# Ledger of designs, part 27: VHH binders against Translation initiation factor 2 subunit alpha (eif2a)

Target 1, 261 residues: Translation initiation factor 2 subunit alpha (eif2a), of Pyrococcus abyssi (q9v0e4)
Amino acid sequence: AREYPEEGEFVVATVKRIHNYGAFLELDEYPGKEAFMHISEVASTWVRNIRDYLKEGQKVVAKVIRVDPRKGHIDLSLRRVTQQQRKAKLQEFKRAQKAENLLKLAAEKLGKDFETAWREVWVPLEEEWGEVYAAFEDAAKDGIDVLKGHVPDEWLPVLKEIIDNYVEVPTVTIDAEFEITVPKPNGVEIIKEALIRARDRANKEKDVEVKFTYLGAPRYRIDITAPDYYKAEEVLESIAEEILRVIKEAGGEATLLRKEK
Below, E stands for the ipSAE of ESMFold2; O stands for the ipSAE of OpenDDE; V2 stands for 0.75 times the mean of E and O plus 0.25 times the DockQ between their complexes.

## First folded at step 15 (VHH; framework vhh_nb_b201)

Design e4 (from d4 with L99M; at its last look DockQ between E and O 0.68; V2 from the best seeds 0.00; counts 0 for: unsure alone 58.7 < 65)
Fold by OpenDDE, look of step 15:
Structure e4 (fold): chain B 261 residues (1-261), chain A 124 residues (1-124)
Amino acid sequence: as target 1 above (261 residues)
Amino acid sequence: QVQLQESGGGLVQAGGSLRLSCAASGDIFSYYAMGWYRQAPGKEREFVATITSGGSTYYADSVKGRFTISRDNAKNTVYLQMNSLKPEDTAVYYCAADMSGYYWTGSPDEYDYWGQGTQVTVSS
């Protein structure tokens, strides 16, 4: 809720007017604030025509290089923004907008105005989580009850519905390797069946994905995607136990190989 | 999850016209920015047109004056009217949705949902 951005901050801006010597932009995150981007700050290379790089109405991620609150002057740079920085800022900005739109939908469904939604839902969640969309992700992962006590109860059913439909559960991926040998003529088939069964069993779990990759006998890679590391490790342990048991019963040997973190 | 389904593609002669449609699932369509991208064989996916949640439209230079993007929120559908088609317009056309509602001309990875695509072939 700052009036002015800080020097060094990355901001989302909209190109409004283009001149031969630079462009004027509006800061989307700071309503009513206009910034200037000199032609020398548009690209790292020599810019002959600024219109080759910027268009009116275009949204950009720019770096704030100078702020004069006394004069109301803000200078921006495009050339000083890396692709990674652009992507990171864009993601942050979009997450905020997504959260806002989801909340607008919730408000509409409840017959409430957005101001009420802002006060009753946005502000409390932002205060607790630091980012509203992060709160929504937690609710998606751990259930809507994570929001209890932070927002009025009347919001919870509608938020649950919306979150379940539109918010993806964050995931982590871990990997490991198995060394498996079965000294039988049909040993390969036995191994394949054991892996398939283990995979299919694990994939029945909500928000869990298991994939096996053959690396060359006797090595097999396992990739596990789950909501968090704890769940991923739990799944790996379960799968490992099953594989080891089945292979042992078949007269073979199986070993879980995991790299030290 | 939002599902996008494109339709209206096909074979057309140079100078002809096609109208693509993209139907979106869900009840949050009015808040989305919708866009069209295309990918020709051996080329990268490129921006074609976008319409924001507010109705503002933007086009790639290569299609300006020939293509028109529009939306019907009541039908959860975005359209791409393609006139004066050229052989270089031949590509798979993809519908995309952005939950932020904003216009972006950056990487296709910035959009949240994509359709399966519809083939457009323009013969010389």
Scores: ipSAE 0.459, ipTM 0.797, lowest interface PAE 1.1, mean pLDDT 91
Fold by ESMFold2, look of step 15:
Structure e4 (fold): chain B 261 residues (1-261), chain A 124 residues (1-124)
Amino acid sequence: as target 1 above (261 residues)
Amino acid sequence: QVQLQESGGGLVQAGGSLRLSCAASGDIFSYYAMGWYRQAPGKEREFVATITSGGSTYYADSVKGRFTISRDNAKNTVYLQMNSLKPEDTAVYYCAADMSGYYWTGSPDEYDYWGQGTQVTVSS
């Protein structure tokens, strides 16, 4: 276990004391470590009143900009955290918090204290999956037996119940656009029929959801939700093949526009 | 996964009081931070109050001293007691839940589950 964060690391911290020149925070992930955030690091704009941005007791996602282990000084920045970096760290924190809460519930139902649950379930799952909530997601997706051999068997029934009730199977969503024209009086009906048929066929597949949105001629947006990116791309390719064939046979033109990921 | 249902909205005269309730489903209500937000026609949804899983409360300046957020974990319910109501308090009020259990900035994007809303109308 590391005693200090690294420079450049994104951390969750709790605001403890606020002064006009900055704030002192505790590092949630490094117990006992206090950090300082100078008022110049609170926002990208000029901060006139630090209390407009920080409240005692609130949590923030901050970037570690300096660590001096000899003096125990740690400096933090909010302004140097991008929105994407903040959202990623917050998601990580929420996933860990949900996993902990579900394990607490499982321990209550099994009549065990949380220290036992931590040792017998949390630690082995964190070691094997890197993240306990990821193990719960795999169990939700592929069944509770994925946990067998990693936690004592007595936990499996209660974990199955809780995971089935509280853990959603992860999905991904991709999007793309079609440009479609049919130079006929009934062209719009031909396009509509082709899109509906392709959507309805794809939606018969388990765990797949397809939606078309009209963006204004000749543009149509497709959104595909599936269990993983490979399945989502497979569905997109199948739909595109069908649409292009049907529209070309009708005397029209169709082009699939893919966005760089 | 979590279902939130607001109740207690309605028409009330200025200076009056109203108590909103939000019932939550499931066994993990006590772990969530719960919030109230409001939206008037043509305006963005704005923060009203939050109560953390630990019971700490945070309020928008516009309601501080007049509104009180509270929770009853045994009933899976969060409340908003609204006193000294003003016509500018008129809005649809939404209940929200944050899986983190804490207060961050009060931004709506920090909340994972939302109710359908209840109308509060304050007349002169």
Scores: ipSAE 0.637, ipTM 0.835, lowest interface PAE 1.1, mean pLDDT 90
ESMFold2 (binder alone), look of step 15: mean pLDDT 78; pTM 0.809

Design e5 (from d4 with P108E; at its last look DockQ between E and O 0.75; V2 from the best seeds 0.00; counts 0 for: pae E 4.0 > 2)
Fold by OpenDDE, look of step 15:
Structure e5 (fold): chain B 261 residues (1-261), chain A 124 residues (1-124)
Amino acid sequence: as target 1 above (261 residues)
Amino acid sequence: QVQLQESGGGLVQAGGSLRLSCAASGDIFSYYAMGWYRQAPGKEREFVATITSGGSTYYADSVKGRFTISRDNAKNTVYLQMNSLKPEDTAVYYCAADLSGYYWTGSEDEYDYWGQGTQVTVSS
């Protein structure tokens, strides 16, 4: 870990002391480091009272605008952080904390100290994945064996248990539209049954969710949630084939409509 | 996945007290930050209180001095003691859990799991 943050870096900080001219903050990612935020960097608009914007104990995402390692001075800005940047940084930080807590639990279950866990699990996974939680997500998605060779085997059973219980598989959602017509008195029922059957079949697959939405005849929307785009597309293809087949057999017409990317 | 279940809600007169409980499933409770939120009819859900894994507590200004959040790790339960209740405290109260164990800014998206909520009604 670096001793000091870099200029331009987004950091998580805790407001410690507020003055009329600015606030002092502790950097949560850099233990022992204190930073200063001038009142002019608190908001994009004129700040009359800094306490309207900051409170002691408040967590903030701030941008590092100046670092002087020789003097130990760090200047932060709140006004230079967009909502998107704030959310992104908080998510990153949270993922790291989650991973750490999961690893702590694993260590506890194995009767090992966290230092050992850090050395044997955290460091190797971080080196390979760049982020430990990403490794956990891959394990959740593809199985615990993805971690084989990176961590001692004795960790794998307990990590599997924890990952399966507490790590959600990342998902993607795609959408498409069907145009379906069945020129029979019971055509609507035929369409409904075909869609329900296709949906239910797809939803039996692990980590796959299919939803149909009626948009008005002859249009039906399909939403597919899956672990990745490849799987989502595979599911869509399968569903489309089934629907087209069933509708055709019933004397109707079905067309898959997709927006060009 | 962690399941959260609230209890203790009900009807109370202004100036009265209620104690809410939230039981969490799983064996990782001690690492969670736990929080309470509330949503009144026609209003957005708002932060009420949170307790970190380390036991630090934080409150919304509107409830400071009246509400107390606490936790029992042995029981996997977080509590909200509500005193001096006011009609404006009427809302559905939700329990929330954050796996990071960390105190954030009080945004809803900072928590990973939510309960179904318990109704609290304070009559004038």
Scores: ipSAE 0.482, ipTM 0.807, lowest interface PAE 1.3, mean pLDDT 91
Fold by ESMFold2, look of step 15:
Structure e5 (fold): chain B 261 residues (1-261), chain A 124 residues (1-124)
Amino acid sequence: as target 1 above (261 residues)
Amino acid sequence: QVQLQESGGGLVQAGGSLRLSCAASGDIFSYYAMGWYRQAPGKEREFVATITSGGSTYYADSVKGRFTISRDNAKNTVYLQMNSLKPEDTAVYYCAADLSGYYWTGSEDEYDYWGQGTQVTVSS
């Protein structure tokens, strides 16, 4: 909605022209605005050849370090963007572009122009969810019916097809460690069987994935991927109870080691 | 759910040529940026080439002038024409797709879908 970015804002920009002293970029999120990045702002180390860092047509995440609306001057920095800040902005921008492209496909399949798709789908979903891709993720996770009442019903079948094919279900992952010993000649086989059985049982549950990793005797790492932290912890507790019982019955010892949250 | 299938790899003598293909499933191919990456045994996977949804092309310095990336949206296929092959080009070549449709600076994490790879072996 704003005509100019604010100083300190992270923006997506497209490299247009490269010179020895710097580069000119267009601001993707601010139509018609051009910005400049001085060579000193390209990297934290000495830049001998700017073309080793920037290519025409390339998109970058940059920090706005100066805005002068009277003169139309906008200055950008790449070196003042941390990897975490870059990753966060990149994910935000890519999620918006993915959602837009999926909506374009949905409009094409339904025989509607994109302006109609924007008004009837994009705007309502952005208002309710804050970002359209988040609404698509909720529909992928909980079913298309979460969108009922927010978009016209005629969109739901085509959106379901597209979301099912192109949108991943969001998940969380927790980890923990077991220390397991079985003082028997076949102790390794007993441990392996217990871990495999617990893993395979848990993996039958919808949207749950369990993996064990051998860290070196007597240590084993468990990774649990689930729809939320409450479910992940429930699965961990269930697995721990099973492993402790089976290993104790076999004459061994098992201990679950929790990380500080 | 997008599936990428590479083909066209094989054994070739140094100085020779190969053409790799990558067929994509689904209806959204024209919106993808498509890329090729390669990985030699014991080495990190490295960028080779990208073609945007708009048709702009970008190459790693090591292959510029020898390799050409192209796409055919009607066939849901991206190609890598590899000329003047060197033993150093020996690797598994992977096709990748990015739903944003653009060329980004940075890591492989920016690609949403990957193929299984096709072996290219260049003998001296």
Scores: ipSAE 0.315, ipTM 0.665, lowest interface PAE 4.0, mean pLDDT 87
ESMFold2 (binder alone), look of step 15: mean pLDDT 81; pTM 0.828

Design e6 (from d4 with I28F; at its last look DockQ between E and O 0.43; V2 from the best seeds 0.00; counts 0 for: pae O 2.2 > 2)
Fold by ESMFold2, look of step 15:
Structure e6 (fold): chain B 261 residues (1-261), chain A 124 residues (1-124)
Amino acid sequence: as target 1 above (261 residues)
Amino acid sequence: QVQLQESGGGLVQAGGSLRLSCAASGDFFSYYAMGWYRQAPGKEREFVATITSGGSTYYADSVKGRFTISRDNAKNTVYLQMNSLKPEDTAVYYCAADLSGYYWTGSPDEYDYWGQGTQVTVSS
């Protein structure tokens, strides 16, 4: 972590002291650093009483608008943070809080204090993954062995237990329809083989699941579950390409019908 | 997945008192910030009170001095003691949980889990 934030950075800060002209805040991500938020930066409307907007002990998502390392001055703005930017930073904070809570539980189960858990687990995982919860998600997805060599081995059994119980790998599901016809006596068998082959090939990918549902000739529904929408769409496009090719080679027709997002 | 169950609502005369309770499921209640919100017919849901994981409390100006939020971590329960009730306090009261454990702005979008609500009606 840097000693000072960058101008334009979004940070979490805790309100410490409130004055009529502004507030002093502690930067949660930069221990020991104090920042100032002038009353003009508290809201886009004119602020008559700063205490209507800020309370001591409150956390805020703020934008760093000035850094003077020479004097140690850091200026913050609440007004210049959009709702989307605030939500994104808050979700980042909550993911870190989830990881911290799980690590506290792991430390309790091993009879270790949290400072030891922070040094031996948190710091190495944050350095390697950038975000501790992401390491937990990888362990949930690929097994606890992804953490081997990064944290002391004594942590692995308790972390596996906690991750298996409390961490889910997020998935998304999309669906679409195919219209498929093969005007041959064995057309149904050709269609079935093409669908099964495409499904089985796609299902070799980790965390990908493909299902076909017969809706009544000539309609077939595909459901794709994947780690994110980009991957789900990539899988759909790959399957569609294969099915269209195979069905055309068999003398049939196939068309992909997309649902509205 | 946290389930919240409110209880203690009902009909009360103006000037009276009620105590709302909210029982939470799960293993991490002591880490959550817990809040109460209310919604009167035709109005948006509004902030009433929050208690952080550390026990700090925050109140809407309209209820400050009359309502007290508290928690019992051993029972996974948060309470709202409502004194000196007024007809304008009439609303459905919702319990909410914020996994961050802190007070931010009091906006409803900061809360991750919500109860089904309990009706409070204050008659004159």
Scores: ipSAE 0.652, ipTM 0.857, lowest interface PAE 1.1, mean pLDDT 90
Fold by OpenDDE, look of step 15:
Structure e6 (fold): chain B 261 residues (1-261), chain A 124 residues (1-124)
Amino acid sequence: as target 1 above (261 residues)
Amino acid sequence: QVQLQESGGGLVQAGGSLRLSCAASGDFFSYYAMGWYRQAPGKEREFVATITSGGSTYYADSVKGRFTISRDNAKNTVYLQMNSLKPEDTAVYYCAADLSGYYWTGSPDEYDYWGQGTQVTVSS
């Protein structure tokens, strides 16, 4: 771990002391390091009262704008952080903390100290995946065996238990539209049944969720949530084939509409 | 995957008190930061109070001095003692959990789990 952050880095910090001219913050990712945020760096607009923007104990994502390791000086900016950057950094930080807590629990269950857990589990997974929580997500998705060979086998049962209970499988959502017409008196019912059947069939699959939305005749929206884009597309193809077949058999017409991305 | 269940809400007169409870499922309670949010009709969900995994507490300015958040790890429960209630406190109160254990003052979207909410109504 680096002793000091780099200029341009986004960091998580805690507001500790607020003055009229700025605030002092502790860097949560760099224990023992204190940073300063000048009032001019708090907001893009004129700040009359810094306490309107900051509170003691508040967690913030800030951008490092200056580092002087010789003096131990770190300057932060809040105004230079976009909402997207804030969200991204916060998510990264939280994922790391979640992973750490999960590992702590695992260590406790095995009667091991965290140092051992760090050495035997954290470091190897980080080296391979780049992020420990990503490894946990893969294990949640593809099974605990993805961690075999990377961590001692004795960890696998307890990690499996924890991961299965507390780590959500990543998902993606895709959408498309169907144009469907059935020129029969009971055409609406036929369409409804076809969609329901297709939906229910798809929803039986693990980690797949399909939803239809009526947009007004003849248009229907489909939303598919799946572990990855490949699976989502596969599901869409399957559903489309089924709907097209059923509608055609009923003497109707169905067309899948997708926006070119 | 973690279930949160609020209780203790109801109708109370201005100046009265209520104690909300939130029971959490699972084995990870001690690692969670727990929080309370509220949403009044036509308003956005707003932060009320939070307690970190380490026991540090933070409050919204609007409730500071009147509300107290606490937790019992043995019972997997977080509490919100609400005193000196005002009509402006009328809202659905939601329990939230953050597995990171940290306190965040940002968007409610930063929390991992939410309860269904409990109605608190303060009459004049």
Scores: ipSAE 0.248, ipTM 0.671, lowest interface PAE 2.2, mean pLDDT 90
ESMFold2 (binder alone), look of step 15: mean pLDDT 82; pTM 0.837

## First folded at step 16 (VHH; framework vhh_nb_b201)

Design f1 (from e2 with I28F; at its last look DockQ between E and O 0.65; V2 from the best seeds 0.00; counts 0 for: pae E 3.0 > 2)
Fold by ESMFold2, look of step 16:
Structure f1 (fold): chain B 261 residues (1-261), chain A 124 residues (1-124)
Amino acid sequence: as target 1 above (261 residues)
Amino acid sequence: QVQLQESGGGLVQAGGSLRLSCAASGDFFSYFAMGWYRQAPGKEREFVATITSGGSTYYADSVKGRFTISRDNAKNTVYLQMNSLKPEDTAVYYCAADLSGYYWTGSPDEYDYWGQGTQVTVSS
């Protein structure tokens, strides 16, 4: 609803014109608003050639550092955006664009225009989930019925098809280390076989992926990808229990070294 | 899921040409921005070229004027025509797709889908 961005806000902007002293950008989220980025705000290092950093037509994530509504001046900075802040804003924008494009495809398959899809699907899902792509992710994870009652029923079959084909289930990854020794001539083969068996058993579960990496004796890294942290920790505990048991039975010793969150 | 497959790599003499192709699966190609990246041994993956869903093209300075990116939406395929090749162009070339359809900074983390790569070797 705002006519102007707030100072300190992170925005998506499109580079329109580049000069030696700076660049003019349009604010994608504030239609009709133009902003300026002085060359001193383009990077944290000394910038000799602004075209090494900016190209006409590219989109950037920038921080609003000044707003003068009387003159209509808006100043932006790239230098003051951390990589974490850029990644978060970019992810938000791309998730919205992905959702919009998936909805366009759904509308095409139903023979409906996008305005109808926006009103009947986008708006209700944004209201309920806060973010349309998050609704699509829930449907991918828990099934299309999570959308029932929020969008007209006629959309559900086509949305299911598109979500199943194009939306990945969100996951988390944790890691830990094992210290494993088996004081036998074939100790390394015993360790390898125990790790392979534990990995393969865990990988039978849907949406779970386990990988071991040799770090150098006696250290082994485990990476677990799962639908959430609770499941990832449950898998880690199960694997650790199996490995400790098998290695101890073989006359060795194994210890799980957890990273603190 | 979207799958990308590169082809057209190989061995070529300096000054020669190659044409890389990347075929994409699925119904969504026309919405992608498509890019080419390369990685030489011991180096980070670097931007080569991108073409937006709307057809605008962007190139790394090191290849501008020598390489041309293009797309054929009917074939779900993006191309990289590589002329006046130099030994410095030797790398594995990766096709990438960005569902947003736009050009951002050219950073590899802006792309959602990647091919497995095709080797290009330019001998002196």
Scores: ipSAE 0.391, ipTM 0.669, lowest interface PAE 3.0, mean pLDDT 88
Fold by OpenDDE, look of step 16:
Parts: structure tokens; sequence; C-alpha cells
Structure f1 (fold): chain B 261 residues (1-261), chain A 124 residues (1-124)
């Protein structure tokens, strides 16, 4: 934990006091540190009234533009932060907070203090993954064993429980279309049954969700949500094979249509 | 996954009071930031109030001074005391939970879990 942020760093801060010439902010990531934002750094345009842009208690992502550790002075800029940078920093911050809280819970369950948790779990995972929450996501996706060898084994059962309950597996969604025709009086029913069977079979897989949407005969949309593109494509292939087989056996025709990305 | 269940909604006359409750499942409640949102017919879901894991509270301007958000960690419950209710407060009220325990801007995207909502109707 650094005492001071670095110049150029994006930080989360809370507006504490607003003056006509600028605002004082508390750095949420650096407890006890106060920063100053000059009115000229609030917006890229001329700011007539700083209170039109800032409110007391408001959370902001700001860029550190100057640090004087000797004087304890930190200068922030709001105008130098893009929306993308803001969003990225916010996500990073939230993920870190989530990970920390999950680890706190784990520590509590094991009867360990957070310092121990920090040393035994946080630091090793951060060193390996670069981000603790990313490690948790991998564990959620690929199983708790991904953490084996990085943290003491005694943590694994508790972490598994927590991760399985509170960490969402990152997912991707792909889509495709089917053209399906069955020239029988009960053709619609045959198609419906084929799609339902395929869907239900796929949905039994962990972290896979398949949805069919009727677009109008003969077109059907399939949406597949899976942990990664590879899995999604695999599922699509499997479903497609099944549908094509079933429809063909019924005397119909089925074609998978994929849009070129 | 965390389940949130709202209760306490109903019909009330203008100037009246209601107290909403939201019960959260699991053992992670003390780390959550909890929030209330509401959605009126034909309108977008809007922020009402939030309470951080540390107990800091924030309110929408439209409800400030009238509504109070609180939490009981022992009961895994967050409350919304609504006083001086107005017809414009009529909406479905939703409970939300944020695993970070942190309040940012009150955006729905900040929250990880949502309840099903409870109807609040304020008659004139």
Amino acid sequence: as target 1 above (261 residues)
Amino acid sequence: QVQLQESGGGLVQAGGSLRLSCAASGDFFSYFAMGWYRQAPGKEREFVATITSGGSTYYADSVKGRFTISRDNAKNTVYLQMNSLKPEDTAVYYCAADLSGYYWTGSPDEYDYWGQGTQVTVSS
C-alpha cells in the first residue's frame, strides 16, 4: 500500500468541500489523504460556478496531476479523465472491493484475521493473476483447483463456497439463425420438439444458456451464453448437429446461418 | 446467488407513511451496500436511497428529508421508511445489493442483485 498516489494515476475520490476556486477531496483509496482540484481542472470548458459540476459527497474518478509528498499536496483533475477511463477505473475499483469483501468473509469463516488472509491469499493471487478478482473468476469458471499451489489448501474449501455463491462466471453470448422446414402436417410440432430438446440438453451444462426465438417461419434465432467463445461455439456446433439430424430424419430441411463477424 | 425479497408495500393516502423491508439471503449481508430504486409506470427506474456497508446513507433529492434508509445486519434486512408520501411516489420499489459495499453515483449498474419489487401506491 503506497502512501501517496503517483502522478498520472486515476483515483477514486469524494468531494468534501467546495470553494469558488476549487474543491477539496478525500482519496478513497488512500485513507487520510486530501487532495485539491482547482476550478480550472473541473471541466475542459470555462467553469462559471464549480457547484454546477461538483457536489459535496459526490464520488469522482480523477487523475492525479501533481503530488508533493513533502507538503502532502495532491492535485487532481476531472477534465483530464475520459468517460472510458472513468468507467475502467470504476470497474477496477469495484472489482477490488468485491474481492476484498469476499476475502474478508472467507477469513471470518476460517477464524482468521484479514492480515493473514491478505498475506496468504490476496498477495499470492495478485502476484499471479495481477488482479485478485480475476483469480476468483477463473476459479468460478474452471474450478477452485486453479488456486491450488497459490494459496494454502485450508483456504480452498471456503473460497470455493464463497466464489461459487458470489462470483459470476464471465460469459460471452453468440447468436445464429436456423432455417427449418418440415413438410408435414405436424411439422411445427416436430420443429418445436427438436428445439426444446436441444435447448434443454445444452442448458444442463454448467454456465451455458441456450435460448431459441421464433422469427417467423422458417427462421429461428439461437442465442448461446457461455463462459467463453470456444465453449459457445462448441455448444452451437453440438446443437446444430442435433437439430439437423432430427429434422432430416423427420423429412425436413435445416440450415445453420451465421453472420460473418 | 443472493436473493432479495421486498415487503411492506401497499396503498396509502397522501401524507401517510410506509415502511419497506428487504430481506437478503446468505451470509454476506454485512458487506453489501444496499439500495432502493423505484419505477413508476412509463418511467425509468430511478435511484431512491442507498446505504453503504459502513452505514453511510445517500438519497435522491426527490425523497431527501422524507425517506430514511437503514439496515439491520443481524436480520439481513434493509429498510426504507417513507414519510410524507406523495402521489408521485407511486411506483414499484426495488431492493438492490452491491457486493463492493460501496456507493458511487446511484446507477443501477452498480448493483449485483435485485429484488422482485413491491408496489407502493399513494392516493391523492
Scores: ipSAE 0.514, ipTM 0.822, lowest interface PAE 1.0, mean pLDDT 91
ESMFold2 (binder alone), look of step 16: mean pLDDT 81; pTM 0.833

